# Ledger of designs, part 4: VH-VL binders against a9kqm9

Target 1, 255 residues: a9kqm9
Amino acid sequence: MRIIISPAKKMVENIEALPVCGEPSFIDQTNQLLTYLKSLSYEEAKEIWNCNDQLATMNFERIASMNLKTKLTPAILSYQGIQYQYMAPEVLEKDQLEYIQEHLYILSGFYGILKPLDGVTAYRLEMQAKVNLSDKKDLYEFWGSLLYNKLREETDFILNLASKEYSKCIERYVTEDVRLVTCVFGERKGEKVIEKGTYAKMARGEMVRYMAEHKISTMSEVKKFDRLDFSYDENLSNETKLVFLKGESNVRDRK

## First folded at step 4 (VH-VL; framework fv_tixagevimab)

Design y12
Fold by ESMFold2-Fast, scan of step 4:
Structure y12 (fold): chain C 255 residues (1-255), chain A 119 residues (1-119), chain B 109 residues (1-109)
Amino acid sequence: as target 1 above (255 residues)
Amino acid sequence: QMQLVQSGPEVKKPGTSVKVSCKASGFTFTSSAVQWVRQARGQRLEWIGWIVVGSGNTNYAQKFQERVTITRDMSTSTAYMELSSLRSEDTAVYYCAADLEYDYGMDVWGQGTMVTVSS
Amino acid sequence: EIVLTQSPGTLSLSPGERATLSCRASQSVSSSYLAWYQQKPGQAPRLLIYGASSRATGIPDRFSGSGSGTDFTLTISRLEPEDFAVYYCQQYGSSPPYTFGQGTKVEIK
């Protein structure tokens, strides 16, 4: 089994609580993206980032001076945000860190796909960015099937804890012999299940930590997730979708 | 330990200038941006400007454009803010702060420098 | 320039109670560019929340941020003695100047 999860827009550097252990698998593709970004005018780059003038200026200068080989931070410590706060990677025990290093992959517009301890530089490039390099019109075309092929070589069971923006780069290539199972963390509203972004991000991070703490490797174990007042709902779930409802089913042995 | 250490308090007469220093340690100064804000007694924080350390590029609030200059010295990991033509209304605590990751608020702050402008 | 208005001006509460602080912008602010700071007398401000809802490193779970558009909220779920302070919101989404609210004082009742 392998777990995929979204990155974050905000990144820090110079965090040395954990060692860098490995180079991103597609560093050559990342270097192609870096060369492309360095070739853009400020106005062209700003359109890609779709951000305020301060952030555009900072990112433009960051790209101009970026070196993919120096001042590296482990990916899992670099990404910041509520998802990573609930995952709390900095307090994982050695065996839990080994679990996520083996099972977890972080999707990235700039790096493609990362193991937790791969060394990264801070960047800003969402998967939905409208890059135009060679004959490719966006990052989905740029990465193509590379990320899926890497996962497929290692497993036939992929647990999706990534947002739709990032999971799309995997979903479109899944074949019948590979099981892609998506976790949905929502609340019931009438006959609908609504994912509130903040709670979904909290739950995705918490699920990674939960899986590391319990050394989870099977779908039946994933279904036992009971943190943040979420409970698995068999009736709303199916072979490729596990639905966890917040506050609905506080039942005996699970809560 | 990530830290910004500012120069000591200043007492200035109206019409003079003041230059406050802000020395960085414990993080990569060259990849940071340093912002300056001030706070008069019992008042809100007021943004003055920022400098991207690596390039030296600056941006200033319109209110301060004519009187403020922000610089840095990469060899000493120090940022500076100079404010000229001082008046009594400039009496405030001046803070430097580092925006280490560019896209969120100021995560490392100096201790503040009291600048008093009086005759 | 975007003006941030905080309310209430003062909250008088006891330890263990929930505090809810509001920040209203005169124009729409991307949630990606709203931060909350805590300041105690004689100290520099401390970053609590960035991007409207993300906790800064080392900030306790009892602090949370929410909101979008023009209305943002900072919530402290269970006040601890050390949480009695002044809280400021800040926007940094438009081109400068970046602006701060006037502050909400949370004081012991």
Scores: ipSAE 0.006, ipTM 0.516, lowest interface PAE 9.9, mean pLDDT 86

Design y13
Fold by ESMFold2-Fast, scan of step 4:
Structure y13 (fold): chain C 255 residues (1-255), chain A 119 residues (1-119), chain B 109 residues (1-109)
Amino acid sequence: as target 1 above (255 residues)
Amino acid sequence: QMQLVQSGPEVKKPGTSVKVSCKASGFTFTSSAVQWVRQARGQRLEWIGWIVVGSGNTNYAQKFQERVTITRDMSTSTAYMELSSLRSEDTAVYYCAATLDFEDYFDYWGQGTMVTVSS
Amino acid sequence: EIVLTQSPGTLSLSPGERATLSCRASQSVSSSYLAWYQQKPGQAPRLLIYGASSRATGIPDRFSGSGSGTDFTLTISRLEPEDFAVYYCQQYGSSPPYTFGQGTKVEIK
């Protein structure tokens, strides 16, 4: 099994936190993107980042001086945000860190796909970015089937803990001999399941930690996830979608 | 991670200038932008300007553009705001705040520096 | 310049009650560029919410933000004793100046 998860917009650099163990698999493609970004005017780059002037100026200057080979931080420690806070990679035990290094992949607009301990530089480039290099009009075209092919070489079972923006780069290439199973973390409101972004991000991070703690490798084990007041719902789930509902835990006393 | 420590209180006469420092500690100073904001007693927060630490590029609010200069010293991880031609209405607490390069919200704040302008 | 107007000016409530704070902009503000801060006497502002609805690191889940265009809301679902403070909204849009509202004071009834 392999697990895919979204990156975060916020990144830090700290080469002393943990040793880097490995280079991103598609560093050559990343170098193509860096060369492209360095060739853009400020106005062109700002359009790609779709952000305000302060943030655009900082990122434009970062790209101008960026070196993919120096001051590297392990990917899992670089990405910041609620998802990574709940995963809490910095306090994983040695065997739990080994589990995620073997099973977890972080999707990235800039790097394509990363193992937790791959060395990265801080960047801003979401998968939805509208790049225009060579004959490619966005990052989905740029990466093509490359990321899926890497996963397929290693597994026939992919557990999706990534957002739709990122999982789309895998989903469109899935063949009949590969299982892609998506986890949904939501709340029931009448006949609907509402997925609140903050709680979904918390649950995705917590699920990675839960899987590492229990050395999970099967679907039946994933279904036992019960943290953050979430519980698996068989009736709303199917072979490619596991639904976990918040607040539907066991109540002993019945009316 | 980042912590910002500002210089101590200042008492200045009208027409003089004041220079407030904001010393950063931690690993993110070179990749950050530092913003300056002030608050007069009982008033709202008022944005003055920002500096991108790596390059030294600045942007100022029009109200302050003629009187304010924001700089940084990379060797000491310190940002500065200098306000000239001081008036009594410049009496306020001045804050530095740092924004990281993937967000422009104020993640880290200094403790504030009281600047009093009186004759 | 975009003017942010907060209401009410003062909100008097008891612990356990729900607080709803409003921030209205004189011009449309992208929800990506709206933040809420808490400030206690003698202290620097503390970031609560950014991007209109994203909770900052370490902020309890009783704080939530919502809104778009010109109307934004900060909600505190069940007031705790430590929540009695002044709250400010800020817009940090495409072009400076970035502006703040005048504040809403949440005080003990």
Scores: ipSAE 0.011, ipTM 0.540, lowest interface PAE 9.2, mean pLDDT 86

Design y14
Fold by ESMFold2-Fast, scan of step 4:
Structure y14 (fold): chain C 255 residues (1-255), chain A 119 residues (1-119), chain B 109 residues (1-109)
Amino acid sequence: as target 1 above (255 residues)
Amino acid sequence: QMQLVQSGPEVKKPGTSVKVSCKASGFTFTSSAVQWVRQARGQRLEWIGWIVVGSGNTNYAQKFQERVTITRDMSTSTAYMELSSLRSEDTAVYYCAAERDYDSYFDYWGQGTMVTVSS
Amino acid sequence: EIVLTQSPGTLSLSPGERATLSCRASQSVSSSYLAWYQQKPGQAPRLLIYGASSRATGIPDRFSGSGSGTDFTLTISRLEPEDFAVYYCQQYGSSPPYTFGQGTKVEIK
């Protein structure tokens, strides 16, 4: 099995708590994107990042001086956000870290796909960014089937813990010989299930750590996830979608 | 132009409760988490608690757990900290701070609210 | 809970000098979850460094952070008059409680 998960918008550098153990698989494609980003005016770059002036200035200067081979940080320690807070990668035991290094892939608009310990530099480029490359209309076209092809070489079972923005680059190419199963972390609202962004990100990070702690390799084991007041709901789930509902565990307190 | 604006100063008697507000503007409130911190005159910063705005999940420092309640109102983009059973040692400036877009750090701080507890 | 101990309590220096401030944790802290703040009298804390070593937006390059595990450092390479203030470290680990150090006062000699 392989697990896919989203990156984060914010990244840090120079974290040495874990060693860098490899380079990104598609560093040549990343170099094409870096060349493109370096060619943009400040105005064009700011539009792509869709952020305030201070953050845009910082990233514009970062891109201008960026070198893909130096001052590298392990991907899993570089991405910052509530998802990675709940995953807590630097406090994983040796065997748990080995588990995620074998099973976890982080999707990236800039790097495509990353193992946890691949060496990265800090960037800002979301998969849905409105890039305008001469022969590609967006990053989905740029990456094409490349990321899916890498995953299919290693597994026929992909557990999706990524957001729709990122999982789209895999979903488009899935064939009958590969099983893609998506985890949904939500709350019941009448007959609908609503995913709240912050809560879903917490659950995705916690699920990765839960899987590493228990060395999970099967769908039946994934269904036992019970952290953060989530519980699996068989009636809302099917063979490609596992639904976990918040607040429907057997709680004694009245609603 | 992200901003957190807190309610004005409070003077309270021992045994009463105080509720401080923190209104967010210039960013997506639903994707943030808000922490509350206090500082008595000449003393260190003391962490009180935290709320994930989207879910309403809270966590409180053990020292405050029995007396503090942190809430939010999505319709007004406002977070609240209510402290009950006030004592003179609760006299402090109370701050809210927000983590935006799950950045894992609290870059935006309110201006602070002075709470004075005296008989 | 993780206890953060800052040293020295007071650092007396002249403008132009280098300031080195220490923050030591009672147990290992993820280096991604340590921040440094500057506070001047009557003002809210100002974020300087997050993730142990990343400078916050708008913060001058004379401020830098380093360290991992239990030993963290804030360095101000060339003190400016406006840098005389109290500095706090904070750990904001994977789950609360988040804790602050007791502060280091940087004062003019």
Scores: ipSAE 0.000, ipTM 0.386, lowest interface PAE 16.2, mean pLDDT 85

Design y15
Fold by ESMFold2-Fast, scan of step 4:
Structure y15 (fold): chain C 255 residues (1-255), chain A 119 residues (1-119), chain B 109 residues (1-109)
Amino acid sequence: as target 1 above (255 residues)
Amino acid sequence: QMQLVQSGPEVKKPGTSVKVSCKASGFTFTSSAVQWVRQARGQRLEWIGWIVVGSGNTNYAQKFQERVTITRDMSTSTAYMELSSLRSEDTAVYYCAANLEYDSAFDYWGQGTMVTVSS
Amino acid sequence: EIVLTQSPGTLSLSPGERATLSCRASQSVSSSYLAWYQQKPGQAPRLLIYGASSRATGIPDRFSGSGSGTDFTLTISRLEPEDFAVYYCQQYGSSPPYTFGQGTKVEIK
């Protein structure tokens, strides 16, 4: 099995915690994107980033001087936010870190796909960014099937803990010989399941940590996730979608 | 880790100018933006302007546009806010704050500088 | 100019209780650009939440943020003695100006 998760907009550089262990698989494609970004005017870059003037000015300057080979930080420590706070990669034990290095991939608009310890530079480029290079109208076209093909070489079972923005780059290429299973973390509202963004991000991070702690490799084991008041719901789930409901989670209280 | 240390309190007469300094320590000053915010006693925080340290580019709130100048000195890792034509209503604590290129929320704050404008 | 209005003005609660603080914007604000700050008397503000829901470094998990559009909420699930302070929301989606709410004071009952 392989697990895919979303990156985060906030990134830091930290050279003192964990060692970099590996280069991003598609560094050549990343270099093409960097060359493209360096060629843009300020107004063009700002439109792609869709951010305020201050952040656009800072990122424009950062891109101008960016070097993909120096001052690298392990990807898993660079991305910040509530998903990564609940994952808490910095406090994983050695065998748990080995588990995520083997099983976890982080999707990235700029790098494509990353192992936890791949060396990265801080960047801003979300997967939905409307780039225009090499006759590709967006990053989905730019990456094409490369990211899916990378995963398919290693597994026939992909557990999706990424948001829709990122999982779309994999979903579009899935064939019947590969199982893509998406985890949904929500609350029941009558016949509907509502995912609240904050709780979903917390649960995705916690699930990665849970899987590392228990060395999970099968769907039946994933279904036992019971943290953050979530519990698996068989009736709302199917072969490609595992639904975890918040607030119905005590196994002893469930009928 | 960035830390911001501001200059000491100032007492100024109306019509004069004041220049407050904000010294950064840490490896991230050149990749940061420095914000200036003030707070009069019992009032809300009021944004004055920002400077992107790398370029020196600035942006000011319209209210302060004609009276404020924000600068930085990269060799000393220090940002400055100068406010001219002081009035009694400019009496406030002035804060510098810094954010990094990944987000514009104010991650780091100086301790504040009390500026009192009185005759 | 976007105006942020916080409610209530004051919350009087005891340690161990849940605090729910509201911030309403006069115009839609991207959740990517809403922050919450804590300020104690005589101190600079401290960043708690950025991007409406992400905790800043070192902030305990009892603090959580939520909301989108014009309505945002800061929740403190179980108040500790150190949490009695004034809380401000901020939007930073446009420049200029960045704007702050007027504050909600959380005080001991």
Scores: ipSAE 0.303, ipTM 0.679, lowest interface PAE 3.7, mean pLDDT 88

Design y16
Fold by ESMFold2-Fast, scan of step 4:
Structure y16 (fold): chain C 255 residues (1-255), chain A 119 residues (1-119), chain B 109 residues (1-109)
Amino acid sequence: as target 1 above (255 residues)
Amino acid sequence: QMQLVQSGPEVKKPGTSVKVSCKASGFTFTSSAVQWVRQARGQRLEWIGWIVVGSGNTNYAQKFQERVTITRDMSTSTAYMELSSLRSEDTAVYYCAADLELDTSFDYWGQGTMVTVSS
Amino acid sequence: EIVLTQSPGTLSLSPGERATLSCRASQSVSSSYLAWYQQKPGQAPRLLIYGASSRATGIPDRFSGSGSGTDFTLTISRLEPEDFAVYYCQQYGSSPPYTFGQGTKVEIK
């Protein structure tokens, strides 16, 4: 089994609570993207990032001075946000850290795919970014099947904890010999399940931590996830989709 | 663990300058932008400007552009806002805020510094 | 600059009631860059909602945000005593200046 998760837009550097252990698999492709981004004007880069002037200024300066081989931070500590807060990788035990290093991959518009301890530099480049690099019009075309092929070499069972923006780069290449199972963390609203972004990000991070704590390797074990007031719902689930509903716990447990 | 601590209250005469400090605790300061916002008694929050800590680049609201300078000292994890040519209308609480966890959203705030401009 | 207008200016409600606060922008604002803050007397603002609908860490689920374009709403489903405060919306998606609304005061009836 391998687990895929989304990166975060906010990144930090100079966090050394965990060591860098490894280089991103597609550093040559990353170097092509860096060369491209360095060639852009401020206005062109800002359009690609689709962000405000504060973020554009910060990232334009980061790209201008970026060196992919120096001042590296472990990927799992560089991405900031609620998903990574709930994962809490800095307090994992040695064997739990080994579990995520073996099973977890972080998807990235800039790096393609990352192991938790791969050394990274802070960047901004969402997978849905519209680039004009060679004959490629966006990052989905740029990365093509590379990320899926990397995962397929290691497993025939992929657990998806990534958002649709990122899982698309894998989903479009899945064949019959590979099982891609997506976890949905939502609330019941009549006949539908509504997945709210904040709760979903919390749950995805907590699921990674839960899996590391219990050394999970099978779908049956994943279904036992019961943190953050989520519980598995068999009737809404199927062989490629595991639905966890918030608020199905006893009312006595709520304050 | 992460927090912003500002310097103490200031009482200034019209025409002088004031410099307010904002000291960050935590390991992400150098990867953040620091915002400055003020609020006069009973009035709305008013954005003054930001500084990208890593590079020192700044952006200021047009209203303040001629009178404000925002700087930082990375060795002490401290940002500064200096406002010159003070007027009585500049009497307000001045806040620093930083996006330590979130993109550009003000997720961490200093406690505020009261600046009073009078005799 | 984008002007944010909040309404009503004051909401007088009792604990347990639902509060609905409006924020209207003078021109379209990306939902990704609309935030709500709570401010109590003598304190700095506290971030409640960012990206129009995402709750900040530690914010109770009774707070929710919605809206797009020029009309945004903050809802407090069941007021607690600690929720009586002033609430501000903010846009930060345009080129500076970033702007705040004038505030809505939620007070005890």
Scores: ipSAE 0.226, ipTM 0.655, lowest interface PAE 5.2, mean pLDDT 88

Design y17
Fold by ESMFold2-Fast, scan of step 4:
Structure y17 (fold): chain C 255 residues (1-255), chain A 120 residues (1-120), chain B 109 residues (1-109)
Amino acid sequence: as target 1 above (255 residues)
Amino acid sequence: QMQLVQSGPEVKKPGTSVKVSCKASGFTFTSSAVQWVRQARGQRLEWIGWIVVGSGNTNYAQKFQERVTITRDMSTSTAYMELSSLRSEDTAVYYCAADLEYYDSSFDYWGQGTMVTVSS
Amino acid sequence: EIVLTQSPGTLSLSPGERATLSCRASQSVSSSYLAWYQQKPGQAPRLLIYGASSRATGIPDRFSGSGSGTDFTLTISRLEPEDFAVYYCQQYGSSPPYTFGQGTKVEIK
C-alpha cells in the first residue's frame, strides 16, 4: 500500500531535525518548471501564483536564485499547515518514520511526487496552476500519467488522503487492476455528508500518524481509525470510498 | 529560536526624524520580507510598508510614502524604518514583523515593539 | 481601501465557553488573504489564523477560522484563561495597504 497526501502552500527551509534522504524522483521535470518560471516576467509569474505583491516579489526573487541541489530541507518538515501539525512528523519514533518513508508520498505541483525525506527547496506552485510550457496548458497535462506510473510500480493499493486538486493527477489514470481508496472525513447533514476543509485536513494528518503508530497495511485496519471524534460508517462507504463521520456516538442514552 | 529584536524607546521633538531598528536571528534573513506596523494607544494596527530583504525592494502605504524609508543591512541582519517630519500623532508603538520563506501569511513573527513618543 | 469591521466590540465570557468573533469587509476579500491575531496588553500581536482558516504553527486546535467574501469568523471552542485578549482581523490582499479591524476584546465575565 502507498498513501498520497497534499502538500501545503506554506513552506520553511533549513529545518535539520531530520536528515535529507534522497532526491525527488522527477527532479529533471522540476528543472524544466524552474527554467520556465525563471523565464517569466514578474507580471506573468504573479498571475500564475495568484498571490499578493509581497509574496509575488519574494517568490520571483527566490525563483531567480533557486538551486534545486543546495540548501535542502526534508519535504515532510518543509510543508507547514494544519495537516502537517496533526501529522507531527518531527516527533515520530524511528520505526514510525521508517513506515512513513516507505508508505507516504506527498504530491507537489513543482516536484510532482515526494517521499517524506526527499530534499526540497521552498516554492510556490499549486497543481491547478495554469503554466504554459512544452505544449502543455497546465500542470495536469505537464505531469500526465508520470505520477500514477511511479505509484503503480510500487503498489496496487493506493490510499488517497489528498484533496481533489491533487488526487486528480492520479485518479484519471487508475485502471481496474489498481485499487484507489479515498478517505472522506465529514459530518452528517440530513441525507448528505459535508466535508469541512479544516477538519478534513486535521483528520488526514492524524490518519497518517495513526497508520504509522499501528503499522497499518490493509483497508480493514484503516477502517479502525477513531481519532478526532471520527468513526467509520459502513453504510456510507464502499470499495473505493471510506467515510468517517465526526460527532457520531453509539452510546445509548439511558433515558 | 526565531527572533526579531527592536531598538529601544525614543522621545523626539516635532519635525525631527526617528530610525527604528529590527535585528533578525534564528532564520535566514535574506529569504524574508520585513514589514512595519504601528499602533497608537488604544487604536488599531496600521500598516506602514514592507521590504524584501534580498533585493531591497520596498512598498509603502500612501499615507506614509512621503515620510517613510525602509532599508536593511544584510551584514548585520537588521531592517530599519525611518520616519521623518514627526508629528504628535505619530506617537505609537512601532513593530517589525517578518514573513518567512514563502509563508502565505504576512506577519508570522513580530518584534517586541518600539515606543516612539513625539512631544515638545 | 478595504475597511474591516469587527463585532462585537467586547465579549464577556467565562472559561470553558465558546467565543465567536466576526470580521466584515467593505468589499470582497479573498479567503487566501485574511488573518487573525491575538494581542495581550503590552505584547506584540500573535498570528493565530492565516488564509481565513489555516491555523498558524503552535496555535491550539480550539482556535478555528472560517468564512469567505465579506464575512469571516474566528471561533474559540472552549476558552482557556490565557485566551482573554484582544483579537484583530487583517486583510493582506493583492495590493497595499493591508488593513486591520478595530479589534474585539474577549474579557472574563
Scores: ipSAE 0.030, ipTM 0.596, lowest interface PAE 7.4, mean pLDDT 87

Design y18
Fold by ESMFold2-Fast, scan of step 4:
Structure y18 (fold): chain C 255 residues (1-255), chain A 120 residues (1-120), chain B 109 residues (1-109)
Amino acid sequence: as target 1 above (255 residues)
Amino acid sequence: QMQLVQSGPEVKKPGTSVKVSCKASGFTFTSSAVQWVRQARGQRLEWIGWIVVGSGNTNYAQKFQERVTITRDMSTSTAYMELSSLRSEDTAVYYCAADLDYWDSSFDYWGQGTMVTVSS
Amino acid sequence: EIVLTQSPGTLSLSPGERATLSCRASQSVSSSYLAWYQQKPGQAPRLLIYGASSRATGIPDRFSGSGSGTDFTLTISRLEPEDFAVYYCQQYGSSPPYTFGQGTKVEIK
């Protein structure tokens, strides 16, 4: 199996707690994107980043000086945020780090797809960005089936822990002979299940660490996830969607 | 670890100017943006302006743009806020704050504040 | 300029209780550009939440942010003694000026 997960918006550089072990698979495509971004006017770049003047100015200057071979940080340590806090990659044991290096892929608008220890530089480019590179109108067109094809070569079972913005670049291409199974982390509110962004990000990160700790490779093992007060709900789940509900463990604990 | 250290308190007469410094350490100053905010006693925080350190580009709140100048000295990793034509209403604590984040952070690190008192 | 209005002005609560603080904007603010700060007497503001819901580095998990459009909320799930302070929201959206709310004081009951 392979696990896909979203990047984070915030990135840090020059973290050496873990070594850089490899180059992004699609560094040539990344170089095309960097060349494109460097060719844009400030106004054009700001429109693509869809951000305020301060952030646009900082990113414009950063892109102007960016070199893909300098200031490299392992991807898993570079991305910051609640998802990566709960994953806690910096405290993984050697065998757990080996597990995620083999099974985990981080999706990226700029790099396409990354192994945890691939060397990256900090950037701003979400998958939803509307680039106008050659005949491509956005990053979904730019990446096309490339990321899916890479995953398909390695597995026929993909566990999706990425947000919809990122998983869409894989979902478009999945065929009947490949299982793409998405984890949903929500809570009941009346008759509905609501996925709160903060708790979902926590759970996605925690799930990666849980899987590494238990060397999980099957769907039945994934269903046993019980951290952060989440528990699997068979009635709301199906062959392509595993629903974990927050707070339901209290009922089970009473027994 | 990253730190912003501001200059010490100032007592100024009306009509004069004050220049407050904000010295950065523990990070790459050239990659940062620095904002200035003030707070009078018992009042809300009031945004003054920002500077992107690499380029020196600035932006100011309209209320202050005729009197404020924000600059930086890259050789000393220091940002400055100069406010001219001081009046008693400018008595406040002035803060600098730095953002190293090109994403969704409004400013991660703050200086300790500089009390500016305008009195005759 | 976008005006941020915080409510209530003061919350009087005991340690262990849940605090819910509101910030309402006069115009729609992208959730990407709303932050929450904590300020204690004599200290600089401390960033708690950015992008409406992202917790800043070193901030305990009892702090959470939510909301979109014009209505934003900061929640402290179980107050600790050190959490009694003034809380400010800030928008830093399209272009300057960046504006702050007037603050909500969380005080010991």
Scores: ipSAE 0.024, ipTM 0.563, lowest interface PAE 7.1, mean pLDDT 87

